# Ledger of designs, part 10: VH-VL binders against Ras and Rab interactor 2 (RIN2)

Target 1, 92 residues: Ras and Rab interactor 2 (RIN2), of Homo sapiens (Human) (q8wyp3r787to878)
Amino acid sequence: FQNYLRVAFQEVNSGCTGKTLLVRPYITTEDVCQICAEKFKVGDPEEYSLFLFVDETWQQLAEDTYPQKIKAELHSRPQPHIFHFVYKRIKN

## First folded at step 6 (VH-VL)

Design e1 (framework fv_benmelstobart)
Fold by ESMFold2-Fast, scan of step 6:
Structure e1 (fold): chain C 92 residues (1-92), chain A 121 residues (1-121), chain B 107 residues (1-107)
Amino acid sequence: as target 1 above (92 residues)
Amino acid sequence: QITLKESGPTLVKPTQTLTLTCTVSGFSLSDYGVHWIRQPPGKALEWLGVIWSGGSTDYNAAFMSRLTITKDNSKNQVVLTMNNMDPVDTATYYCARSKFYYGSGSYFDYWGQGTLVTVSS
Amino acid sequence: DIQMTQSPSSLSASVGDRVTITCKASQSVRSYVAWYQQKPGKAPKLLIYYASNRATGVPDRFSGSGYGTDFTFTISSLQPEDIATYFCQQWDSYPLTFGQGTKLEIK
């Protein structure tokens, strides 16, 4: 069994693309952002962050959080959740 | 105005425990990572470890067995504790800030002035 | 651990000269490299991050480039206040590591 994390890349005035990352259970949000910067060819990574979009609400994830643990928690809740991890500019 | 300032003893005896405090101003510890870095006289910088906004820590494996970093957000203080000091640990010790958002790497936009710690009998 | 090796270890140049320092990583660090300036008795000051981005307030004569294992730091026109030791740093892998430093002196 392989652990996967789907991350969408949001650019202003362009379509949203996404990539599926093969990651370990304890990969940090900081590590995911560094992988995203490389894979999405971002030249200014400090302007980007990983956000959780869940129930029409945006949440910026702190560097020391674990996206796979967040994903597991959201899947374990009784009420259905629609969520996405989105790598996007902090200000935009 | 963003500032970091190291404080603690300037002289430590061999086998003694070193405790250094980094006091920050102009930003919240709940919003940034704070790292400890040292520089022996005339030598390169050595990264020791970090405490993140949420309180988790990462340490350089070379120091992990004798190093602890803690913080108190309400006091604006980060504390480095290093056990079993040896003369080779003589260095200027710095605390430094990294941004906490996940697009930012571990590079340091603000540094404390540094405090020279001499380990000698 | 990733080793960061700078060259040269020291150099002397004249005011107005173009100065180049290089940094080689023992394995790929992608673009996760910063450059710092350290004047005697002072803490390091961030100049460049993500290999080529200038930090806030840093003069445009300072620039960086590179990707993977080979990185270059350049001062396009040396000024007297640039006398310092310069360090590269990677953060691709823990522990974070620094180069040994390049001491820059004016002739």
Scores: ipSAE 0.005, ipTM 0.596, lowest interface PAE 13.4, mean pLDDT 85

Design f1 (framework fv_falbikitug)
Fold by ESMFold2-Fast, scan of step 6:
Structure f1 (fold): chain C 92 residues (1-92), chain A 124 residues (1-124), chain B 113 residues (1-113)
Amino acid sequence: as target 1 above (92 residues)
Amino acid sequence: QVQLQESGGGLVKPGGSLRLSCAASGFTFSDAWMHWVRQAPGKGLEWVGQIKSKTDGGTTYYAESVKGRFTISRDDSKNTLYLQMNSLKTEDTAVYYCTTSKFYYGSGSYFDYWGQGTMVTVSS
Amino acid sequence: DIVMTQTPLSSPVTLGQPASISCRSSQSLVHRDGNTYLNWLQQRPGQPPRLLIYKISNRFSGVPDRFSGSGAGTDFTLKISRVEAEDVGVYYCMQATQFPDYTFGQGTKLEIK
């Protein structure tokens, strides 16, 4: 799966689940959030955003960023990093 | 390894023009945001302007001190960044560095890799 | 524009001793995405600047662990646990929170006495 993005879904009161999204290279964070809201059946999508979790730090991704580009950049670093994209509530 | 090499600096009279180039290698240039930053002799750093990657819209932004006089462009087929400087003033005298935001998240920018710099002297 | 103020402007240090540089911003550097884009650059004599630390406390590739960053909001600190001869140079803090109005501190010159 060359054009894929693995996204974990984090709920406050439940275990973490994940889905693999087949996406275009130039898909925006806004577009990914819309897909996640549909696939994870979120009733209040305005309360959620896409986060990057790397080296035990959380970063909320801005709507106009490109997750596939971020993924490629992290893979190209001189020292490999373990990272995850997580769709979760903004205020948690 | 990532390398950035500036060229095109020199001596020019006030009101003159110069074009600086920055040759990039060791990373996917077309995916990087590129910046010009200058440093007057014995002084601190001043951001001059930036150009986003084509995938992020290719938009340019400039510091107020150079707006209308300087133009940033890029040629992704040649892995080269340019700074066209017009109507040069003595206060534009500085070492000009190109720098990249290869490792960034969101709208943030880190200025992660820098070239060696090229000296521009504007004097009568 | 966000104004970045460094103290001290000059820091003579004995080899093997610790050094500390402070940076204060005129307003909070917390971005709307929850991150704080406060970075530290090192410039050795006659060399270009080098990214040292990004987002307050993250060491950039190749930066030795004797360098550490801390702080929050408007007050930030760069520490060197044991200064080495190679650490001589000027250190700059910068903010990238207010896109595209990037600003730098005035610099702190670290010298070996």
Scores: ipSAE 0.000, ipTM 0.589, lowest interface PAE 13.4, mean pLDDT 83

Design m1 (framework fv_mosunetuzumab)
Fold by ESMFold2-Fast, scan of step 6:
Structure m1 (fold): chain C 92 residues (1-92), chain A 122 residues (1-122), chain B 112 residues (1-112)
Amino acid sequence: as target 1 above (92 residues)
Amino acid sequence: EVQLVQSGAEVKKPGASVKVSCKASGYTFTDYYIHWVRQAPGQGLEWIGWINPYSGGTKYNEKFKGRATLTADTSTSTAYLELSSLRSEDTAVYYCARSKFYYGSGSYFDYWGQGTLVTVSS
Amino acid sequence: DIVMTQSPDSLAVSLGERATINCKSSQSVLYRSNNKNYLAWYQQKPGQPPKLLIYWASTRESGVPDRFSGSGSGTDFTLTISSLQAEDVAVYYCQQYYSTPTFGQGTKVEIK
């Protein structure tokens, strides 16, 4: 296991980018959003959130959830699914 | 307190459709999948499918594909199961149940609705 | 499709005695990478929905009395009620969640 979190940045009229974040195991979604706002140079962070894309569905992650714990659970499934963490606008 | 409250019993003729509701309260509706499971009188439990209320995404048991439709209304925290082309073999108690896929409690069901009896008879 | 088979179909046990219910899966529900068994147990009383008792084969749900215990691994699982109480009269179901959910046929527990 690794303490890295890959996050894609999705924004209309901007190229698709992504970053691999070095994070604590108990980092919250709120903490990840703060890091993403800084690293992706977002001027209106209140309009963005962290989403999980898995099983062809989008799930907005609540601020008090733990992305590394979610990642570990998805990796530990007997039929692992492809999933992505995406930092994007709530109202896109 | 977490509750799933289902609609009342239904009596239908063969060939008709039925729509059962499941109203959630006491938690954030979009944070949990809602599953549907049926139980014929005196028989075991059979999984029908799940819906992700956040996205509207669904997954169905092959046996029910084409006849079952799962939907959810986030404004009322209500999930729905519609079953079409009813047969006498569809007579069962239909349950909704929740699971939290992402956090290690996923595919087992911690809370269940009280059940809705659907009777299909001529 | 993983087929779950319980035994016996019905069981009569005297109050205070041990009840043992078995559950067999048609293929292993043990995931080697995390060493977890994707197996749950439910209790269903007449006129009520199923109630979760055990998950991960042996983890007891909050609020479930300690007389209920789960054991086993791979394909063979057991639910044990160490000292049957009158309120334990119910049908018990095992469920796998290694793939799409499937349930055993149920075991009815009655007082002898």
Scores: ipSAE 0.018, ipTM 0.657, lowest interface PAE 6.4, mean pLDDT 85

Design m2 (framework fv_mosunetuzumab)
Fold by ESMFold2-Fast, scan of step 6:
Structure m2 (fold): chain C 92 residues (1-92), chain A 120 residues (1-120), chain B 112 residues (1-112)
Amino acid sequence: as target 1 above (92 residues)
Amino acid sequence: EVQLVQSGAEVKKPGASVKVSCKASGYTFTDYYIHWVRQAPGQGLEWIGWINPYSGGTKYNEKFKGRATLTADTSTSTAYLELSSLRSEDTAVYYCARDKYYFGSSFDYWGQGTLVTVSS
Amino acid sequence: DIVMTQSPDSLAVSLGERATINCKSSQSVLYSSNNKNYLAWYQQKPGQPPKLLIYWASTRESGVPDRFSGSGSGTDFTLTISSLQAEDVAVYYCQQYYDYPTFGQGTKVEIK
């Protein structure tokens, strides 16, 4: 539905897990990172960021971006896009 | 303030290669795709391709695939277009432009343009 | 793959009068799922890069005067300048972004 955000957690040795977050439309990437650090029980949140994986391409999201707005833009594109939001280490 | 500043004019012989630079400032370079568009004298605009500076991922207009190479250097916030096997028809002003959203969208900021002249 | 065709090629309009530029796409640029037209308009003055005026067919870019307006849907689009000013002398281009970007051939707007 429109108010959820699926975020994958990528860790080298633990594989890939994910959580669905119920979020407000104007939640920032910084807010999402704080929620992810708590929900994925990350001890060193400074080493992680939220990434957009779209069409086999990685992009790190700046703290003041809006993931729900990004999701809406990608969903609204006429060409199909395979995309995921991934919380992972910056130096992975 | 957002700026895209391109390298200066180039004069090349047919068969040579040219490399044009586009230095970004005033925003996080890796957050926006950079497109390249050219305009021959007195003619319209022609899209060449885009690059995602974060990943180095690229997409090319089929007309330029194999001759154009797009790269980006995140340490200097600079995007590059290299065009090989130059012909007289490649004489044009080459622009870099920032994608307002994600690839294939409208372009909100443009470089000043680089004139590339191909002549004998 | 999507061909953009503008009309007229050139237009002479008196100061303060309305200028109308048309743009036709070879296939629809309306995406039914979001009801948006993937169409932009640019202004280009000699020696300068193009400047974004309108996106989503009718949304005015920040800082663009309200005398500029975009309309249309599907395959037929219009850029209107309601009261032409001297600074509006330029070539205007439409661009689709439904697929990879293609531009119209341009319409030159001059003062009569």
Scores: ipSAE 0.006, ipTM 0.620, lowest interface PAE 10.6, mean pLDDT 85

Design m3 (framework fv_mosunetuzumab)
Fold by ESMFold2-Fast, scan of step 6:
Structure m3 (fold): chain C 92 residues (1-92), chain A 121 residues (1-121), chain B 112 residues (1-112)
Amino acid sequence: as target 1 above (92 residues)
Amino acid sequence: EVQLVQSGAEVKKPGASVKVSCKASGYTFTDYYIHWVRQAPGQGLEWIGWINPYSGGTKYNEKFKGRATLTADTSTSTAYLELSSLRSEDTAVYYCAREGYDFWSGYMDVWGQGTLVTVSS
Amino acid sequence: DIVMTQSPDSLAVSLGERATINCKSSQSVLKSSNNKNYLAWYQQKPGQPPKLLIYWASTRESGVPDRFSGSGSGTDFTLTISSLQAEDVAVYYCQQYYSTPTFGQGTKVEIK
């Protein structure tokens, strides 16, 4: 199924947990963040965002982007890169 | 064809509980939230809550918190609303409705036919 | 909670004439990050469930006739039926989904 999105939850001093979400292809980053806030039981969701970690670089995803489209584009590269979607605090 | 088919009309006494079912077909049940909305005679539409069938996560309107319970059975693609401690004021048509294509969008694109719950002594 | 107020409560319009229904929210339902208005319109005929007509304030649901259109932004929204047909006799509801969903009180559209 192409409709899975693996998301890591990064907390300071607690390490990372992760969940595999079953999501639609056109789900937005904002929608993924709302799912993550619920599933990771985040009390201050306004402090968090979805990030893409690829090639040792962090990229904050804008609310109106499509993570499944980004994932598909990364998988379609001739030399696929290792990447992770991470739900974490905007400020360190 | 995408459909939500609800259980039949119920007549209950004050203080009883009622459980209404909503069977989904024609789509992937776990990809869409299910909302519950009621309509009392002569009144408008009142949102009760939603359930995410994938996670079992729920959100309730504060007015119904503690009396309403939303559940979903993924093996039968069926959502349920249980309402306890029934009062005459709970007499209404209860609807289940599928959330629109954009997840968390909150508009409701497909509705069940409704279940009339009558609470009388 | 965001309060939705419709006007008028009831409207009588002759067949073939334009019907206009207004909906006001107690706070903006326009999200600045995606520039979307979290507003939907439903039609409910007697004995039937509500039927989605419009979502994102102006997007027509598939299968809805083009005589139905939605407009507006922020706090003030309008549903327009350009040429009322007999089958359009119904109660119309606006709904916000910017926060916990709330509905307007409904506008009853009747033939004059």
Scores: ipSAE 0.007, ipTM 0.618, lowest interface PAE 11.7, mean pLDDT 85

Design s10 (from b2 with heavy chain S107T Y108P; framework fv_romlusevimab)
Fold by ESMFold2-Fast, scan of step 6:
Structure s10 (fold): chain C 92 residues (1-92), chain A 122 residues (1-122), chain B 108 residues (1-108)
Amino acid sequence: as target 1 above (92 residues)
Amino acid sequence: QVQLVQSGSELKKPGASVKVSCKASGYTFTDYAMNWVRQAPGQGLEWMGWINTYTGNPTYAQGFTGRFVFSLDTSVSTASLQISSLKAEDTAVYYCARSKFYYGSGTPFDYWGQGTTVTVSS
Amino acid sequence: SYVLTQPPSVSVAPGKTARITCGGNNIGRKSVHWYQQKPGQAPVLVIYYDSDRPSGIPERFSGSNSGNTATLTISGVEAGDEADYYCQVWDSSSDHVVFGGGTKLTVL
């Protein structure tokens, strides 16, 4: 099965965009952030992080977590979970 | 409102067993992991492990295998810690604390139980 | 095993700024959470994900994390801030949560 990760980019002036990333199962949040910085053309990557938005709640993902495994865990639940990975500013 | 309420203090003899409970309310029990944290008298916080409240699968930190058992009763939103063959070194306050349990979880412990004091003495 | 190092104690005068450090190898690559524990009480989350503050925690509490050191900063220190402070990370290599040894903050 092809591993992919959908990541939204939250920036008010540029609008809401998203990209589907082709990633390895053990890709870290740190690696995803580096890919996002390049793909979304951010000039200040130190001000951004990867967040998980689930059940109306924001959680910043630690750099050494595994987004593909988080995705698999959420998909394994019998109750539907609406979730999004969002690359956005830490302070905004 | 979210609450974690733990069972009362216990005084036990060496070799006995004890069961500490942690009852959750105010949220969906199976959406959060339950962590156990120990604090010996005058010492710091020591993570013992966590239990996946949805699957029932426990993960124990090094040093907390064998005598320590994490369990659940989801029908009453309660997590429990059982310690068998008690030793004096098990004297501590035991806390439950919730966290999001996505795989590779680095999430904070946002709510804690009040703690249960377990004293092991002859 | 991953280890977090905190100074055992820090003293500060009322109204001044306290800085509590948490040292760890490449800790700037991890997310650090901070807990405050007053005598006889359960810990309370005061900073999460390096620098975010939970609802109800005063703005004088702030955090930073870079390189090998994370820092909890408490400005305008009050007597009520006396407590033990613990830093926490998740270690991916062991899939384990690690706490620092704790720092006793004394307001003199």
Scores: ipSAE 0.021, ipTM 0.733, lowest interface PAE 6.2, mean pLDDT 87

Design s11 (from b2 with heavy chain Y103L S105T; framework fv_romlusevimab)
Fold by ESMFold2-Fast, scan of step 6:
Parts: sequence; C-alpha cells; structure tokens
Structure s11 (fold): chain C 92 residues (1-92), chain A 122 residues (1-122), chain B 108 residues (1-108)
Amino acid sequence: as target 1 above (92 residues)
Amino acid sequence: QVQLVQSGSELKKPGASVKVSCKASGYTFTDYAMNWVRQAPGQGLEWMGWINTYTGNPTYAQGFTGRFVFSLDTSVSTASLQISSLKAEDTAVYYCARSKFYLGTGSYFDYWGQGTTVTVSS
Amino acid sequence: SYVLTQPPSVSVAPGKTARITCGGNNIGRKSVHWYQQKPGQAPVLVIYYDSDRPSGIPERFSGSNSGNTATLTISGVEAGDEADYYCQVWDSSSDHVVFGGGTKLTVL
C-alpha cells in the first residue's frame, strides 16, 4: 500500500497552501523537507523545517525522525487529536 | 509558571521498594510527555524512558524493564516512578523532565524537576 | 547503540572562549540539545535544536552541528559558567534518547 502525508506550507506572503505527498513508511523528516523545498519552490531550504502542530502545541521535528511513525502514533490515541504537519520557516 | 516538583529523598534497604513522584503545574499536563532520567553519584545523565501523559503508555529504555514502573495520576498532574527490589546500584538522583515528545520527534527537555535522591544501603 | 563522545574536561581562562564538542556518527543529521548542570542542581537547557537559545540564556552561548561533531561555544566565559555540560540527541533507529558523558568546564 501507499502511504500519504499531508503537509501544509506556511509562508507570510503566499498564505496557507498544502500538498499530499506519497511517501514510504520510514521516510525521514530530512527527506520530507527536501521534497517540500522542491515542490513549494523555496530558495533557502536551510531556513525551513517540518513542524508538528497538535491541539494547543507545536514542535519542530529533528531531521532523522519519521513523520509517518509520528502520524501513526497520533492516530492510535483513544480520543484523536487534530494535528497537522507544517513546512515553514524556523524563524518568522 | 511551569514547575515540576518531586518528592523528597529516600533512604532504603536492599530489597525494598520506592516510589518517586513528580507533580506538574503551570501547563496542560497531557500536552507534554514526561521523561525519567537517572544520575548515579559522580556519573552522567542516563535516560530511563518516558510515559505518554495522554494514553498512560510507558516506554522503557534498555536496562530499565522489569523493576521500574512509570505511572500517572492525571487528575492531579502527577507522574510517578516505582522501583522494586532495590539494589545498591539503584543509588542515584532521579529526575523527571518534560518534553514536547510525540513518538519519533527529536525533542529536548525544557523543564526538569529538582531531583529525588534515592540511597540504597545496608 | 548510538554513542555521543564528549571530552571529560575543558579548562578556560575568564573572558576567553570555551568550546565543548559532542562527537557522533553523522550527528549533523540529528538535532543536538545542550544542558548545563551545576553541583547539587537539576540540568538547565542552554541550547536546543543545534543553535537555538531558550529565553534567559545569554547570547554568549551558541551552538553548531555539522558532519560528525556538534559544538557548544561559550564566549567571554564567567566564573558562574563552571558546570558540567551534556549534549543530547534522539536516536531514531533505537527510539532512544542518548546523552553524552558530560564535560566539566573549569574557569581558572
């Protein structure tokens, strides 16, 4: 089966857009960021990272983590939280 | 103001059990993971594992299975560590530390408890 | 198991720059966090995600991470900076938090 990852792109001037990525189960955050830089056409990819937003909190994902594994764990909760992955600048 | 307040020092005999508590305040308890870190006298920091504060599911690092139990009482925002069948090598300072840890993230520990000294001696 | 290597001790004169290294295989692909621990006290986060500073941490503290070495740099060192310093990463292959062995910084 194919695994899909929905990633929102946050850019001050462009507003909020998103893409659904076809990814393997052990794709790394680094790999996702590389795909996002290419698909969202960012010229300074080192200034961007992948973030996880859950409920009232957010956090930056380290390059060697697995977004699909994180997604699976969040989906396994008894009362599912609203969460989303956001590719955005590390500093605003 | 975020605070993690741990229970007081313990002096125990080998074979006894001890329960260390960590009471959180100043934030939504279930939005953060709680981690346990051990530091033996004169030694470095050793990660013991974490507990998912939303589900109550604990994850133990290698070497901390069996005698060590992580638990929660979410009604009072408290995480606890129980050590059974205490051995001399369990003598250490035990810290609780919070992280914005959802499985697979490279999170850091932004707030730490003050530590609980557990001494196991005959 | 993934291992982080720190020098056991580093000595520096007041006002000079101290550099504490954290070695690990391809550590530049990981996010490195640094903690300061003074005797009898809990660790305090001083750098997170390689180079970011928490509120309240002086600009004298900075970090870098590339290749096989991450570095904590403390410029204009003060006597109050004497402490043990620990680096920390998450190892995705083992699902474990890994700490370095710690470096004792002495300000002479």
Scores: ipSAE 0.074, ipTM 0.768, lowest interface PAE 5.6, mean pLDDT 87

Design s12 (from b2 with heavy chain S99T F101Y Y102F Y103L S107P; framework fv_romlusevimab)
Fold by ESMFold2-Fast, scan of step 6:
Structure s12 (fold): chain C 92 residues (1-92), chain A 122 residues (1-122), chain B 108 residues (1-108)
Amino acid sequence: as target 1 above (92 residues)
Amino acid sequence: QVQLVQSGSELKKPGASVKVSCKASGYTFTDYAMNWVRQAPGQGLEWMGWINTYTGNPTYAQGFTGRFVFSLDTSVSTASLQISSLKAEDTAVYYCARTKYFLGSGPYFDYWGQGTTVTVSS
Amino acid sequence: SYVLTQPPSVSVAPGKTARITCGGNNIGRKSVHWYQQKPGQAPVLVIYYDSDRPSGIPERFSGSNSGNTATLTISGVEAGDEADYYCQVWDSSSDHVVFGGGTKLTVL
């Protein structure tokens, strides 16, 4: 069946919203960022990137990474981690 | 105060085995993967693989399967590299280096051990 | 298998700017890290995530990454910058760390 990716959108001076994206297994972070820019109606997409928030730590995902593969790796760990994919500005 | 301290240099004959250790301190050992990097004389850096310090599962790069074994003793925050059936081409400096987990995010090596020279000669 | 290409050597006069390149297919889509290695010493991280500097690394060190080329730039080069420099990426398709072949920076 279909693969889904939950992505939160964090914007300056606004609430955090989220969307569930229908994605292919090997969708890249760059592809996800393009989808997010369109769905969240971002006018300056070059200022944004996809981040992984896990264990109180932020990591910017490189454009050629695979979010679904990262998600699978996190789910496969012996103790599950609470994590979120967040589309947000690179610099605050 | 993060430190990775490696064992001393080794001089071995072909066919022997060697075990290089890397003792970590100043951080939670299981929060970081431990990597091994080889540098032959006059050559560049070559990634050998890593070991998951939480699960104990090793991943070996191409060319480092079979004779090379990564292991852990988490009770003393030590990672080890064992090389069996030593060959002349194993002569190199071996480094341990830590990376944060989440390999898909482009890990980098923020702390390195000082290196262990292994010389294989007859 | 992903490959990173660096020039084997770069020479620069003291006080001038050195530029060390790291070539790779669509490397601009990856995060590039740079290491400095002086003779007889372990490598030291000088740039991570394309352009970030670790604490203690001078502002003379900067990085960029776009298209097929990442560049380490050292301005106001000093004799103490003479070293081998390595670029490094993570190849997410193979789950492998890839190092460039290294560039020897000579300060004449």
Scores: ipSAE 0.011, ipTM 0.660, lowest interface PAE 9.2, mean pLDDT 86

Design s16 (framework fv_romlusevimab)
Fold by ESMFold2-Fast, scan of step 6:
Structure s16 (fold): chain C 92 residues (1-92), chain A 121 residues (1-121), chain B 108 residues (1-108)
Amino acid sequence: as target 1 above (92 residues)
Amino acid sequence: QVQLVQSGSELKKPGASVKVSCKASGYTFTDYAMNWVRQAPGQGLEWMGWINTYTGNPTYAQGFTGRFVFSLDTSVSTASLQISSLKAEDTAVYYCARSKFYYGSSYFDYWGQGTTVTVSS
Amino acid sequence: SYVLTQPPSVSVAPGKTARITCGGNNIGRKSVHWYQQKPGQAPVLVIYYDSDRPSGIPERFSGSNSGNTATLTISGVEAGDEADYYCQVWDSSSDHVVFGGGTKLTVL
């Protein structure tokens, strides 16, 4: 079946654009970054990565992690957690 | 200030059981996972697994199933490691270390001071 | 089953630059964290996410990660930097934290 992952695109000195990605449960962070580069029309994909913003903290996701597993873990918590997946530049 | 304080050293005979405790302070206990890391004499660091401090669910690395039990007492912000049927090969320093719950964010920013467990004669 | 390989020892003269490598298949696709451990003490995080420094760690410590090799670089080495250094990754395929075997840095 279908799983959806909401990813925000954050560019310095510009507005924030979001996309909802249709992804498989075992899709890797590397695969998500490739999809984001295509959908956000990024010309320098080597400068970008997928980040998790949660509890006022930015965390860069390793290429071999599974964003849908991370999402499921965060959703399984009893306490409310505000979190976002953000595709943005590694530096700057 | 964030601190992880572990229980004192233990000297045990083969076949005995031991419980190592790790008391956290200076942060919200349930916002971070607690990991256990072993270091045998003269050897490197070996990850044993982690426990979700909010749900109480443990995850054990291969080789640490069966005799090893991770537990919590959230009322006193304490995580514990119990080892049953002790063997000489369990002789090591055992560390607790804190991390975020997320798979890619598994670096350990604070460590306990370590608990030496010696299994002999 | 993912394995990280570190040289068992590295020697460096005071004031020079030490480079400690961490080898792993496509390690550049993972995030590498580095720990310093002095005798009788718990490990201390010195680099996280390949190149970020925790508060309190001197700027002499830096990291890089590409291809099959991650590197911890310590410039202007001081006697107090003598320690064992461990690299670490998360291998999501095995759901396992993996440590390198450690490198003893000797300042002589």
Scores: ipSAE 0.007, ipTM 0.614, lowest interface PAE 11.1, mean pLDDT 84

Design s17 (framework fv_romlusevimab)
Fold by ESMFold2-Fast, scan of step 6:
Structure s17 (fold): chain C 92 residues (1-92), chain A 121 residues (1-121), chain B 108 residues (1-108)
Amino acid sequence: as target 1 above (92 residues)
Amino acid sequence: QVQLVQSGSELKKPGASVKVSCKASGYTFTDYAMNWVRQAPGQGLEWMGWINTYTGNPTYAQGFTGRFVFSLDTSVSTASLQISSLKAEDTAVYYCARKFYYGSGSYFDYWGQGTTVTVSS
Amino acid sequence: SYVLTQPPSVSVAPGKTARITCGGNNIGRKSVHWYQQKPGQAPVLVIYYDSDRPSGIPERFSGSNSGNTATLTISGVEAGDEADYYCQVWDSSSDHVVFGGGTKLTVL
């Protein structure tokens, strides 16, 4: 399927893992965070958020944004960008 | 070279309207949200809201609904703030500042130089 | 409505260390950014995401954030550091950007 979203999971002392999520085009960041909390088995989901790592910067995504739309818009930018969606603690 | 260049200072009477512009250059205009921040004389920074440069959709902070309008002219990479029915308490320096569109928790990396709006009889 | 509290002023002698605090309920769970504003000028970003420093900002500027207090630390303070400093967060519950009231740093 083409409705996929690659999300990395970053933990302080355990390194990074990643999962490819099969998601609907209108899925919200809040929905993605809920899926990630379940799939990565975090016990304190309120301490985590979905971040976009792009242009060497971290951008915390608002709950009502649409990651698939963000992905599509970044792919359509005139200047090429390398970016990653990362589910991680708001604070390290 | 990222630049945000704002229009010049304005002196207005109560009840008039004013339009402050902010012209962006050196980056893709639609990749960053444009925010407006106000600073009254001797006071701190006050966030007014932002406009989505890709969709044109504005979001206003609670105190800035009604008389304040955010708009865009994407063809010339310009964001504008219009204030109608001016009051003395609107006297302030108005700044535009960019923030990455998708990063609500992000920072303002570039600011315009500020536009002083003075409202007096 | 989320509120950030800063001391109105901090004074420090040249070469000493200044510490400017930003208080907020569970602010350690938020990302804090700091801006420097000199008289008649626009604010300039000096620290982002609690402790990261933009290119061009001297290493003597550093930040921390835990619990209910974020701190901007300026070591080896110079006369040119005299300015107003503002902390900033995003409040997810209101979807609003929140600024602290600002701290005037005076270098003697």
Scores: ipSAE 0.014, ipTM 0.646, lowest interface PAE 7.7, mean pLDDT 85

